# Ledger of designs, part 1: VH-VL binders against q6yue5

Scores and structures below are computed, not measured.

Target 1, 194 residues: q6yue5
Amino acid sequence: AKEEKPVVVLPPAAAPGEAPSADAAAFVRSCCDTALQADRDGSSFCYYHLLPYAAFFEGNQVKVAEVAATILSTNLWVYVDQLRKVQGGAGKGDPNLNACVDDFSVAAGENITREALQSLGRLAAAGNGKRSKEDLENAQKWIKGVEKPYNGGIGKASGCEIGYLFTYSDDLPAQKTLGYTFDTASSLINHIKL
Structure headers, positions and changes below count from the first letter of each chain, unless a header shows other numbers; antibody chains are not in Kabat numbers.
ipSAE, averaged over its two directions, is called F for ESMFold2-Fast, E for ESMFold2 and O for OpenDDE. V2 adds 0.75 times the mean of E and O to 0.25 times the DockQ between the complexes of E and O.
Where letters were taken out, [cut] stands.

## First folded at step 5 (VH-VL)

Design t3
Fold by ESMFold2, look of step 8:
Structure t3 (fold): chain C 194 residues (1-194), chain A 120 residues (1-120), chain B 112 residues (1-112)
Amino acid sequence: as target 1 above (194 residues)
Amino acid sequence: EVQLVQSGAEVKKPGASVKVSCKASGYTFTSYYIHWVRQAPGQGLEWIGWINPRGGSTKYNEKFKGRATLTADTSTSTAYLELSSLRSEDTAVYYCARHRYGFYWYFDLWGQGTLVTVSS
Amino acid sequence: DIVMTQSPDSLAVSLGERATINCKSSQSVLYSSNNKNYLAWYQQKPGQPPKLLIYWASTRESGVPDRFSGSGSGTDFTLTISSLQAEDVAVYYCQQYYSTPTFGQGTKVEIK
């Protein structure tokens, strides 16, 4: 069966030049600073990239995590598409690239991604003390799947060394943000309170 | 607390080998690539290569192909550069530096440097 | 590989005056999707290793004084020391990390 793009829908972003309310912006800043306190640039990336969606969070930290996860899933899907194009062209026959395509394709898989995003949606809809531990674990399982190839083949099960992909840097623009989108989503998901 | 501490200065004859150590402390060694960079007297920085301490993957500057060997020992949190067939132009200060995994390839921590002098 | 070219090779600046160091890359280091420039600046004082000052072109590393600032985008970047102090005598390097990391040749800053 043909592989299809996962349905990845972000809420409408604020128009260019429109500012969010002070309260909405402060909430995004607070969520990012809390989740990424030890990583000043990571917290700034979090704020810059989530601020356009500030109106939709309505004081709900899980909605912030859900949007961050959606951004990560988009980054992963675009990255896998780019990796496959390089694999069919300039990177034909490169065993490291082949391993990286395999590992990132698993991480960007439609089933695991859909399960993670649906679980985050349920967590966002539930009130405090009513959130399912299983839903949080589903999102965290997805994050661990992304971590495997992202960390350059950590563990013998992966032959992907992400450091070697710099050979194709001009053909892989999505990799330039992958670390930050991963750190943002991972940190926000791990700060969800049941 | 967080530091990279390198082995002491070395004086070598042409044709010999040198092995420089770089011991990490105060952070998780396997969370960062280790790069080796050298600086000849009065000159700028020259990249030698990197090692991923997790799994031992390496990449080298082609200038050093066949002469440089990068290794890491995760049990002692120590990275090593070995440079063989030394020549007078290999006289330099050799630095180790780290960068976090992913695509954040700037170096937030450097070792103090190891002077290697190659003299007949 | 992306070639990094600094100017000037050296400069002398009076204490308390502004020092300006330029860096040009042979290709753009701006990734439009995140609006980030993959550019870092390092300070190397005599007898010391390089020290990270600035990353993402304009973000100061922890503990770096406010007098250091980075600016620019795409291919043209500037490191500014707004009020030169005696301890700022050093060689300064730019470095791109858009692709395989490469360094500029360095700019020596001295007190006039």
Scores: ipSAE 0.355, ipTM 0.674, lowest interface PAE 2.9, mean pLDDT 86
Fold by OpenDDE, look of step 6:
Structure t3 (fold): chain C 194 residues (1-194), chain A 120 residues (1-120), chain B 112 residues (1-112)
Amino acid sequence: as target 1 above (194 residues)
Amino acid sequence: EVQLVQSGAEVKKPGASVKVSCKASGYTFTSYYIHWVRQAPGQGLEWIGWINPRGGSTKYNEKFKGRATLTADTSTSTAYLELSSLRSEDTAVYYCARHRYGFYWYFDLWGQGTLVTVSS
Amino acid sequence: DIVMTQSPDSLAVSLGERATINCKSSQSVLYSSNNKNYLAWYQQKPGQPPKLLIYWASTRESGVPDRFSGSGSGTDFTLTISSLQAEDVAVYYCQQYYSTPTFGQGTKVEIK
């Protein structure tokens, strides 16, 4: 995978002091609650995380997922970069870390990220019309690729044991951020229906 | 009802192994990490490790590495802690607790605990 | 590992009076990106597992009486029972989840 930062374009966020309309905010709340179901903390994060973009969604649930995915893609790159730094330092030669770097690097790849985001874009553009199964599958495939290193282990699809990354740093802000953003994006993407 | 139900009390000799089970019900088993925490009599709480039932990834407290093994059976929604080379100091109540996926490891659901007594 | 230290080890309080338990972490458990403290409080009664009272340092778990409150930020935290009830006799633990979970040594709360 290329070590280049993916080109990610976020929609305009509300300016400081410019709160979204009540309806726009309510829509975000609804999307988050529906996608995250009984996970109140996750739903809360989802809500506040995406609220700045509320005006962009215009009642389109796929757009919510699109923005969440875009944010995730950025955070993935940041996380991989931090892991690579650890890999070059204290974690040099650690097979678990190597596996994590490899798998997250693939997930953060520019091309696959672009394709996934474009698929989400097309799904969003379809609105209430016919949505492409292929586009949905592309988006879901992408998010599963991100999930892979989270659920890895010996004898599994990934050799990444993400929990052991704390051995090198007790303070990995990117990892924490990635966790929340992944949960949000994954939930929203998986909630998309044809 | 959402609950974690653990296996019964165990009495073991030094050097033996013990395997404690934790059965989840009332929620999606693979949606939450399972943590294990023990508490020696009259003592505080000590974290042992966690397992992701989805995929089976684990993390251990360094203190228990090599002796503790965490496993999960998704077909039965059951998590297991196996502790080998038991010592008298391993006498404790062992708890399983859940944590949802993500990086906020506070525990909203606990098993009732399993007393493991190690004595000669 | 982040070390959690509670004070006092034991506390005797009269019924209806305020109980205050302190918890200190060896390093900050405040996450700058979300401005949340990765700190929880538990109540443990004899023969029972710990029960979650507070998370995010100050958010009360559902079903927990409002006499329980959490405060603090960074490295210093406090659990307050505004009016101690008989059923509040227990050992209380703080726990950080900023990194791998660690617990305070516990504070035993008794009725004076």
Scores: ipSAE 0.018, ipTM 0.606, lowest interface PAE 6.1, mean pLDDT 88

